# Designs tried in a protein design chat: VHH binders against Abasic site processing protein HMCES (HMCES). Part 198

Target 1, 269 residues: Abasic site processing protein HMCES (HMCES), of Homo sapiens (Human) (q96fz2)
Amino acid sequence: CGRTSCHLPRDVLTRACAYQDRRGQQRLPEWRDPDKYCPSYNKSPQSNSPVLLSRLHFEKDADSSERIIAPMRWGLVPSWFKESDPSKLQFNTTNCRSDTVMEKRSFKVPLGKGRRCVVLADGFYEWQRCQGTNQRQPYFIYFPQIKTEKSGSIGAADSPENWEKVWDNWRLLTMAGIFDCWEPPEGGDVLYSYTIITVDSCKGLSDIHHRMPAILDGEEAVSKWLDFGEVSTQEALKLIHPTENITFHAVSSVVNNSRNNTPECLAPV
Key: E = the ipSAE of ESMFold2; O = the ipSAE of OpenDDE; V2 = 0.75 times the mean of E and O plus 0.25 times the DockQ between their complexes.

## First folded at step 17 (VHH)

Design ub70 (from ub0 with S30Q; framework vhh_8pnl_2; at its last look DockQ between E and O 0.80; V2 from the best seeds 0.78)
Fold by ESMFold2, look of step 18:
Structure ub70 (fold): chain B 269 residues (1-269), chain A 117 residues (1-117)
Amino acid sequence: as target 1 above (269 residues)
Amino acid sequence: QGQLVESGGGLVQPGGSLRLSCADAGFDFQHYDMAWYRQAPGKERELVARINYGGTTNYADSVKGRFTISRDNAKSTLYLQMNSLKPEDTAMYYCAAGLEYDSFEYWGQGTRVTVSA
């Protein structure tokens, strides 16, 4: 997983993240650093994207079921990293394989501190090699969306006005992540950064690519992954598996260049 | 699943040079860590050189000072400049790319390098 879309305006994104805390109270997540949110149809590694994490990471004695939303850098920078430039990390931290996560110091250490996050996106992109050619077909991959009387399925909109309305009730993709906090040796702000956990692809995606992000399907899974105050690492890792509850459509090659940030990136072809 | 394509292999005399290339149409390399591996007959595949997305390189001891890995993200191409070639450099050479920690998800089919008189 190396490309996502997260394009919603901040207020729409926040409303899509409405949740219930441990006691059943309806809440919206509280932002940290909201001015660092950079929406785009085409997010790549080393860019910032919003993630959810427990309030307990910021406030002593906070209810660990309450959620913070904050932009973080994609590509985990371990707290122990000594250089001033994260691009000097020897290994790529864009993704973390689930089958070896507890063997890698870069991920085991922050997990031991309960540094679990939920990475938010409209969906992610993946490239399939076409039969009989070395060309690739990009796909946009996302949760199935519930139709309302006033919207169609994605790709079924009958006008530009109806297309915009599907985003009002879009179910955001929720991926399991690990984050860490790095203090640059030269000083300055603490850098929050994340990796996305990956698993083998489900059967429905296996013809596109053999790996997929670990998707947290539903509020129970999201709550358990975030709540490091009540859910141990061992219990949380049981949430990490492929899911078949996913859909996709082909998109144009506009998305191939990560500099392209237009709705065409995710539009059905 | 995508395919990286190596080229530039061949037969060369000891002391000679070759330049290997690796490309994939439409594949955006700029965020990927990339590497060259080689496999001699009867041996396990071994790392030759790697280059992270920021340009930091690492080489196997057996090739240090003789081989240079480089990347051109604008051309979506990875290179291996191989100088002062020795018969023990004879192998299939594979390029690899990845975003997973300490792992490569994309591999080419290889290009053969033979060093003999």
Scores: ipSAE 0.697, ipTM 0.850, lowest interface PAE 1.0, mean pLDDT 89
Fold by OpenDDE, look of step 18:
Structure ub70 (fold): chain B 269 residues (1-269), chain A 117 residues (1-117)
Amino acid sequence: as target 1 above (269 residues)
Amino acid sequence: QGQLVESGGGLVQPGGSLRLSCADAGFDFQHYDMAWYRQAPGKERELVARINYGGTTNYADSVKGRFTISRDNAKSTLYLQMNSLKPEDTAMYYCAAGLEYDSFEYWGQGTRVTVSA
C-alpha cells in the first residue's frame, strides 16, 4: 500500500470511529494533536494520517480498551534511529511484511512494547499491471458499503447532498499498523510514526496486486489489535491475514500524482 | 500493467561501460526504494545496488567503485551506471521497486548485459 484516501472532516471521522469500551459504553475516540490532521483524497507515505491506538499508551492505568485518535507520520521511524533525517533509514518502513515482522528490529521492538495501531482510511489505491500497455490502471479498494436505499453507488453522488450522505455513513478501512516514538537527536517534538502491515493479497484482489494491507475486519478485530494490555503480541498477530471482504473500482489516473487532492481521485471511471 | 522496463543492456568489452535505465510511467515512484539485481547463468539472483526514497545508496562489494545507482523522480526512472565492466558482471539485470522493508514488490523483465572480449 502506497496511497490512501482519508478525506472526511474531523467530526465525521470521529463519529465514524465510534466504539464500545470493554464495559459496553459507547464512546468516541479522543484526539491527540487534531491540528495535524489533514484530510486528503490522496495520502502518500511520509504524510500524516489518523490512527487509532489504546489510551494506555498515553495515560498510566488507563483502560486499555479506550481509544485515542492521532495523526501520525506514515513511515515508521524507530526509536533507536540516531540520524536526524528519517529519509536516511536503510529500508523503507512504509509497509512491513507480516511474515518477517518479528525478524526486523524496526518492527519487532515497538510491537513488543504493544505499539499497535489501526490506520484509518476511506480506502487504499493499487495499480494493476496492464498487459501490452505501459500504463497501470489504478483501483480504489475499500470495505463494502451498506447501500442505503437513497445512497446510490459512490458514482451516483450527483448532488452535494448525496455526497454528504454517502460519506456520513462511510465504513472506514481499518488497517493493522505498528507505530513508534522517535526523539530527534537535535531535539524537538517526539515523532509518532507508523507502518502498515502487509500480507499476500486475497484471491479477489490478486489480479490487481499481489500484496495488500492487513485489514482488521470488524470491531472485535480492531479492539483486540489495539488492546495491548489484555491481548498479547502472539494473539494479536493471529488477526493478520488476507481478507476477501473488500470491494474495488477503477479510478482515473488523477491519483497517480500525489499532489492531486480532489474527489476525482477515488471516483469511478 | 505499467511494468518496470529495463533498457541499456548489451554486449561490451572488458573495461567498457554501460548505462542501464529502468522506467515506469504508470505511477509516481518518489516514495519507493529501488534496486538493481542481477542473475548470472547458474547463479542466484543477487543485489547489485540499492537506493532508498531519500537517495541513500548501498552497493554490493563486487561493484563498489565501479557502479553508480541513481534516480530521477521526475521521470520515474532508475539508472545504473556501470564502468570498468568485467566478464563476471555478465548477467541479466533486473530493476526492482518497493515500499516494504527489505522487500520489493515490483520487478522488471530484465536487460541482458554481456561482458566479453
Scores: ipSAE 0.842, ipTM 0.919, lowest interface PAE 0.5, mean pLDDT 92
Fold by ESMFold2-Fast, scan of step 17:
Structure ub70 (fold): chain B 269 residues (1-269), chain A 117 residues (1-117)
Amino acid sequence: as target 1 above (269 residues)
Amino acid sequence: QGQLVESGGGLVQPGGSLRLSCADAGFDFQHYDMAWYRQAPGKERELVARINYGGTTNYADSVKGRFTISRDNAKSTLYLQMNSLKPEDTAMYYCAAGLEYDSFEYWGQGTRVTVSA
């Protein structure tokens, strides 16, 4: 996974993240650094994206089931990194393989500190290799939507009124992530950055690409992944597996260039 | 099947030079780490050189000072400049790209390099 859409305005995104805490109380996640949230139809590595994480990471005695939403850099910079420029990291940290996550110090250390997060997106993009050619077909991949069945597909031909209604009730894609906190050696603000855990693709996606993000399907899985105060690393890792509860449609090559940021990136072709 | 396309391989005499390229038209690899691997007849595949998204390079000891890896993100193309070639450099050369830590998800089909008199 190396390209997502996360275009919802902040207020719509916040409402889409409504949840219940451990005591069954309805809540909205509390924002940290909301001004750093930049909605886009075409998010690439090194950009900021919103993630959910436990309030306990910021407040010593907080209820670990309460959630914060914060923008973080995509591309985990380990807390022990000694250089001043994250681009000098030897290995890419956009994605972290589930099968070796406990063998790699960059991920094992933050996991041991409970630094689990849920990465939010409208959906993600993947490029299908077309046999016998070097051309690729991009696809937008997302949770099945109640509105998609009732209101029709995402498309440029939809009326502005119908288009707005689709996003008001969109079910966000919830991907399992690991984050870390890095203090630049020459000073400045602490950098929060994340990686998306990846697994072998499910049967439904195998014709598009052989890898997929680890998707947390439903509030029970999301809650257990986030709640590092009550759920151990070993227990949480049992949530990391492929899912078949996913849908997709082909999109225009406009999405290929990460600088393009328009609704055409998601529109069916 | 390969997902990247290598070119530039061939037959050269010891001391000669070759420039390999690896391209994928229409896809934006600028955020990917990229690498060249090789596999000699009867041997395991080995890393030759890697370059991260920021341009930081790393080389196998056997090629350091002789090979140069570079990238052109505008063209979505990876290069390997090979100088002072030795018979021991004879191998199938593969390019790779990835976003997964210490792993590459995308591979080419390879291009053959033969160094002999």
Scores: ipSAE 0.795, ipTM 0.888, lowest interface PAE 0.5, mean pLDDT 89
ESMFold2 (binder alone), look of step 18: mean pLDDT 82; pTM 0.834

Design ub71 (from ub0 with S30R; framework vhh_8pnl_2)
Fold by ESMFold2-Fast, scan of step 17:
Structure ub71 (fold): chain B 269 residues (1-269), chain A 117 residues (1-117)
Amino acid sequence: as target 1 above (269 residues)
Amino acid sequence: QGQLVESGGGLVQPGGSLRLSCADAGFDFRHYDMAWYRQAPGKERELVARINYGGTTNYADSVKGRFTISRDNAKSTLYLQMNSLKPEDTAMYYCAAGLEYDSFEYWGQGTRVTVSA
């Protein structure tokens, strides 16, 4: 996974993240650094994206089931990194393989500190290799969306002109992430950055790409991944596996260039 | 077969030079780490040179000072300049690209390099 869409305005995104805490109270996540949220149809590594994490990371004795939403840099910079420029990291940290996560220091250390987060997106993009050519077909991949009775038939919900209406009730993709906090050696603000955990593709996606993000399907999985106060690393890692509960459609090559940031990037072709 | 396409291999005398290229016309790899691997007959595949998205390079001890890895993101092309070639450099050379830590999800089909008299 190396390209997402996360275009919802901040207020719409916040409401899409409504959740229930341990006491059964309905809540909205509280923002940190809300002004750093930059909506886009075409998010690449090294850009900022919103993640959910436990309030307990910021407040001693906080209820670990309460959630913060914060923009973080995509591309984990380990807390022990000693140079001043994150681009000097020798290995890419956009994605972290589930099969080696406990063997790699860059990920094992933040996991030991409970630094689990849920990465939010409208969906993600992958490029299918076309047989007989080296050209690729991009696809937008996302959770199945509920089509309301008021929106009408399948055809009405699927038209390009009607995609704007589905965003009001869009079910955000929730991906398992690991984050870390890095203090620049020369001073300045602490950098929060994350990686997306990856797994082998499910059968439904295997014709598009052989790898996929670890998707947390439903509030129970999301809650257990975030709640590092009650759920151990070993128990949380049981949530990391391929999922079949996804859908996709082909999109225009406009998305290929990460500088393009328009609705055309995810519109069906 | 492969997702990336290598070119530039061939037969060369000891002490000679070759430049390998790796391209993908259909995809933008500028955020990806890229690498050259090689595999000699009967041996395991080994890393030759790596370059991250920011241009930081890393080389196997056996090629340091002789090989130079570089990338041109505008052309979506990776290069390996090989100088002072030795018979021990004889192998299939593979291009790789990836976003996963210390792992590559995209591989080429390989280009053959033979160094002999």
Scores: ipSAE 0.788, ipTM 0.880, lowest interface PAE 0.5, mean pLDDT 90

Design ub72 (from ub0 with S30Y; framework vhh_8pnl_2)
Fold by ESMFold2-Fast, scan of step 17:
Structure ub72 (fold): chain B 269 residues (1-269), chain A 117 residues (1-117)
Amino acid sequence: as target 1 above (269 residues)
Amino acid sequence: QGQLVESGGGLVQPGGSLRLSCADAGFDFYHYDMAWYRQAPGKERELVARINYGGTTNYADSVKGRFTISRDNAKSTLYLQMNSLKPEDTAMYYCAAGLEYDSFEYWGQGTRVTVSA
């Protein structure tokens, strides 16, 4: 996974993340650094994306089931990194393979600190290799959506007003992530950055690509992944596996260029 | 992705030079780590050179000072400039790209390099 859409305005995104804490109280996640949130139909690595994480990471004695939403850099910079420029990190950290996650220091260390997060997106993009041609076919991949008269569908959006209706009740894709905190050696703000855990593709996606993000399907999985105060690393990793509860449609090549940021990026062809 | 195409291999005499290219026509390279691997007959595949998305390079000890890896993201092309070639550089050379830590998801079919008098 190396390209997502996360275009919802801040207020719509916040409402889409409504949840219940351990006591059953309905809540909205509290924002940190909301000014760093940049909505886009075409999010690439090294840009900021919103993630959910436990409030306990920021406040001693906080209820670990309460959630913060914060923009983080896509591309984990380990806390032990000693150089000034994150682009000098030898290995790409856009994705972390589930099969070796506990063998790699860059991920084992933050996991030991409970630094689990849920990466939010409208959906993600993958490029299908087309036999006999140099062109690939991009697909937008997302949770099945409950279609109602009020919500509509992507294919039915024929005006800006109709696009708004599609997104008002959109079920956000929730991907398992690991984050870390890096203090620049030359000073400055602590950098929060994340990686998306990846697994072998499910049967439904195998014709598009052989890898997929580890998707946390439903609030029980999301809450267990986030709640590092009650759920151990070993137990949380049991949530990491392929899922079949996913849908997709082909999109135009407009999405290929990460600088393109329009609804056309995810519109069905 | 999964469609990387290598070119530039061939037969060259010891001490000669070759420039390998790896291209992908359908997608940009900007965020991918890229690498060149090689495999000689009866040997394991080995890393020759790696370049990350930011241009940071790493080389196998056997090629340091002789080979240079570079990328042109605007052209979606990866290069390997090979100088002072030796018979032991004879191998099939593979291009790789990926976003996963210490792993490459995308591989080319390879281009053959033979260094012989």
Scores: ipSAE 0.779, ipTM 0.878, lowest interface PAE 0.5, mean pLDDT 90

Design ub73 (from ub0 with H31Y; framework vhh_8pnl_2)
Fold by ESMFold2-Fast, scan of step 17:
Structure ub73 (fold): chain B 269 residues (1-269), chain A 117 residues (1-117)
Amino acid sequence: as target 1 above (269 residues)
Amino acid sequence: QGQLVESGGGLVQPGGSLRLSCADAGFDFSYYDMAWYRQAPGKERELVARINYGGTTNYADSVKGRFTISRDNAKSTLYLQMNSLKPEDTAMYYCAAGLEYDSFEYWGQGTRVTVSA
């Protein structure tokens, strides 16, 4: 996973993240650094994306089931990194393989501190190899959405205007992430950055690409991944596996260039 | 399997030069780490050179000073300039790309390099 869409306006995104805390109280996640959130149809590594994380990371005695939403840099910079420029990191940290996550210091250390987050997106993009050519076919991959008379049908050949009607009740993709906090050696603000955990593709996606993000399907999985005060690393890692509850459609090659940021990037072709 | 396509291999005499290319049309690799690996007959595959998204390079000790890895993100192409080639450089050369830490999810089918008189 190396390209997502997360285009919802801040207020719509916040409402899409409504949840219940441990006491059954309905809540919206509280924002940290909301001005750093930049909606886009074409999010690349090194850009900021919104993540959910436990309030307990910021308040010593907070209820660990309460949630903060914060923009974080895609591409984890480990807390121990001593250079000034993150581009000097030896290995890419856009994604972290589930099968080796506990063997890699860059991820084992933040996991030991409970630094689990849920990465939010409208969906993600992958590029399918086309036989007999070097060209690839991009696909937009997302949770199945509820169809209504007002929002129209999803999965049918619809005009771009009909597609836009579905965003008001869109079910956001929720991907398992690990974050860390890095203090630049030359001073400045603490950098929060994340990586997306990856797994082998499910059967439904195997013809598009052989890897997929670890998707947390439903509020129970999301809650357990976030709640590091009650759920151990060992228990949380049991949530990391391929998911079949996913759908997709082919999109235009416009998405190939990460500078393109229009609805055409995810519109069905 | 990977979808990267290597080219530029061939037969060359000791002391000669070759430039390998690795390309994939229709995909933006600018955010990917990229690498060249090689596998000699009867030996294990080894890392030759690595370049991250920011242009930071790393080389195997056996090729330092002789090989140069570079990338052209506008063309989605990776290069390996090989100078002062030796018989021990004879191998199948593979390019790789990935976003996963210490791992590559995209691989090419390889291009053959033979260094002999």
Scores: ipSAE 0.786, ipTM 0.878, lowest interface PAE 0.5, mean pLDDT 89

Design ub74 (from ub0 with H31W; framework vhh_8pnl_2)
Fold by ESMFold2-Fast, scan of step 17:
Structure ub74 (fold): chain B 269 residues (1-269), chain A 117 residues (1-117)
Amino acid sequence: as target 1 above (269 residues)
Amino acid sequence: QGQLVESGGGLVQPGGSLRLSCADAGFDFSWYDMAWYRQAPGKERELVARINYGGTTNYADSVKGRFTISRDNAKSTLYLQMNSLKPEDTAMYYCAAGLEYDSFEYWGQGTRVTVSA
């Protein structure tokens, strides 16, 4: 996973994240640094994306089931990193393999501190190698969506105008992430950055790409991943596996260039 | 055909030079770590050289000072300049790219380098 769409305006995104705390109270996540949220149809590594994390990370006595939403840099910078420029990290931290996550100090240490987050997106993109040509076919991959007032699936809609109407009730993709906090050696604000955990592709995606993000399907999985006050690292890692509850459609090559940020990036072709 | 395509391999005499290329004109690898690996018959695959998205490089001790890895993101191409080639450099050379920590999820099919009189 190396390209997502997360284009919803802040208020729409916030409502899409409505949840219940441990006491059954309906809540919206509270924002930190909302001005750093930059909506886009074409989010690359190193850009900021919104993540959910437990309020307990910020307040000593907070209920660990309460949620904060915050923009974080995509590309985890370990707390131990001593250079001033994160681009000098030897290994890419855009993704973290589930099979070796506990063997790598860069991820084992923040996991030990409960630094689990849920990465939010409209969906993600992958590129299928086309046989016989030097071209790749991009696909937009997302949760199945519930159609309101209409019969059939959302995948049947083939116009950008029709797709624009679905965003008010869009089910966001929820990916398992690990974050860390890095203090620049020359001073400045603490940098919060994350990596997306990856797994082997499910059967439905295997013809597109052999890897996929670890998707947390449903509120029970999301709650357990976030609640580091009640759920141990060992228990949380049981949530990390491929999922079949995913759909996709082919999109235009417009998405190939990360500078293109228009609805055409995710419109069906 | 694989995800990445290597070229530039061949037969060369000891002390000679070759430049390997790895390209994909249809995909933006700007954010990916990239690397060259090699595998000689009967031996394990080994890392030859690595370059991150920012241009930071690492080399195996056996090739330091002789090989140079470089990338051209505008052309979506990775290079390996191989100088002062030795018979022990004989191997299949593979291009790799990835966003996963300490791992590469994209691989080429390989190009053969033979160093012999």
Scores: ipSAE 0.786, ipTM 0.878, lowest interface PAE 0.5, mean pLDDT 89

Design ub75 (from ub0 with H31Q; framework vhh_8pnl_2)
Fold by ESMFold2-Fast, scan of step 17:
Structure ub75 (fold): chain B 269 residues (1-269), chain A 117 residues (1-117)
Amino acid sequence: as target 1 above (269 residues)
Amino acid sequence: QGQLVESGGGLVQPGGSLRLSCADAGFDFSQYDMAWYRQAPGKERELVARINYGGTTNYADSVKGRFTISRDNAKSTLYLQMNSLKPEDTAMYYCAAGLEYDSFEYWGQGTRVTVSA
């Protein structure tokens, strides 16, 4: 996973993240650094994306089930990194493989500190290699959507105009992430950065790409991944596996250029 | 795994030079780490040179000072300039690209380099 869409205005995104606390009361996540949130139809590594994380990471006595939403840099910079420039990090940290995550110091250390987050997106993009041509076919991949709560579903066959209407009720994609906090040696603000955990593709996506992000399907999985105060690393890692509850449709090559940031990037072709 | 296309291999005499290229038409690898690996007959595949998305390079000790890895993100192309070639450099050379830590999910099928008198 190396390209997402997260274009919702801040207020719409916040409402899409409504959740229930342990007592069953509806809550919205509290923002940190909301001015750093930059909506885009075409987000690449190194850009900031919104993530959910436990309030306990910021407040000593907070309920670990309460949620903060914060923009973080895509591309984890480990807390132990000694250089001043993150681009000098030897290995790419856009994604971390689930099969070796506990063997790699860059990820094992923040996991031991409970630094789990949920990466938010409208969906993500992958490029299918087409036989007989040198061109790739991009796809937008996202949770199945409901047109209304109980009366229908969104389809890939819907016109581009119809897709503009769905965002108020869009079910955001929720991907398992690990974050870390890095203090620049030259001084300045602490950098919060994340990586997306990856798994082998499910059957439904195998014809598009052989890898996929670890998707947390539903509020129970999201809550357990975030709640590092109650859920151990070993228990949380049981949530990391391929999922079949995903859908997709082909999109225009406009998305290929990461500088293009328009609704055309995710509209069905 | 056949998603990248290498070119530029061939037969050269010791002391000669070759430039290898690696490209995939229609895909933007600018955010990917990229690398050249090689595999000599009867040997394991080894890392030759790596370049991250920011242009930071790392080389195997056996090629330092002789090989230069570079990238052109506008053309989605990776290069390996090979100078002062030795018989020990004879191998199949593979291009790799990835976003996963310490792993490459995209590989080419290889281009053959033979250094012989």
Scores: ipSAE 0.770, ipTM 0.868, lowest interface PAE 0.6, mean pLDDT 89

Design ub76 (from ub0 with H31N; framework vhh_8pnl_2)
Fold by ESMFold2-Fast, scan of step 17:
Structure ub76 (fold): chain B 269 residues (1-269), chain A 117 residues (1-117)
Amino acid sequence: as target 1 above (269 residues)
Amino acid sequence: QGQLVESGGGLVQPGGSLRLSCADAGFDFSNYDMAWYRQAPGKERELVARINYGGTTNYADSVKGRFTISRDNAKSTLYLQMNSLKPEDTAMYYCAAGLEYDSFEYWGQGTRVTVSA
């Protein structure tokens, strides 16, 4: 996973993240650094994306089931990194393989601190290699959406104009992430950055790409992944597996260039 | 069939030079770590050189000072400049790219390099 869409305006995104705390109270996540949120149809690594994390990370006595939403850098910079320039990290941290997550220091250390987050997106993009051509076919991959009275049915046949109407009640993709906090050696603000955990593709995606993000399907999985005060690392990692509850459609090559940031990037073709 | 396309391999005499290229016309790898691996007959595959998205490089001890890895993100192309080639450099050379930590998801089919008289 190396390209997402997260284009909703801040207020729409916030409402899409409505949740219940452990007492059953309906809540919206509280923002940290909301002005750093940059909506885009075409998010690449090193850009900021919104993540959910437990309030307990910021407030000592907070209810660990309460959620903060914060923009974080995509590409985890470990807390122990000693250089001043994150681009000097030897290994890429855009994604973290589920099969080695507890063996790699960059991920084991923040996991030990409960630094689990849920990465939010409209969906993600993957490029299918096409036989007999130089072209790759991009696909937009996302949760199945519930049909509403205002929106048409969700599917590959939907027109670009109709896709504008589906955002009012869009079910955001919720991906399992790990974050860390890095203090620059020369001073400056603490950098919050994350990686997306990856797994083998499910059968439904295997013809597009052999890897996929670890998707947390539903509020119970999201709550358990975030709640590091009640759910151990061992228990949380049981949530990390391929999921079949996803859909996709082919999109225009416009998305190939990460500088393109228009609705055409995710519109069906 | 691999996802990346290597070129530039061939037969060269000891002490000669070759420049390998790796490209994918349909994809932007600018945010990916990229690497050259090689596999000599009867040996395990080994890392030759790695370059991250920021241009930071690492080399196997056997090639330090002789090989240079570089990338041109505008052309979506990775290079390996090989100088002072030795018979021991004879191998199939593979291009790799990835976003996963200490792992590469994308691989080429390889290009053959033969160093002999």
Scores: ipSAE 0.776, ipTM 0.881, lowest interface PAE 0.6, mean pLDDT 90

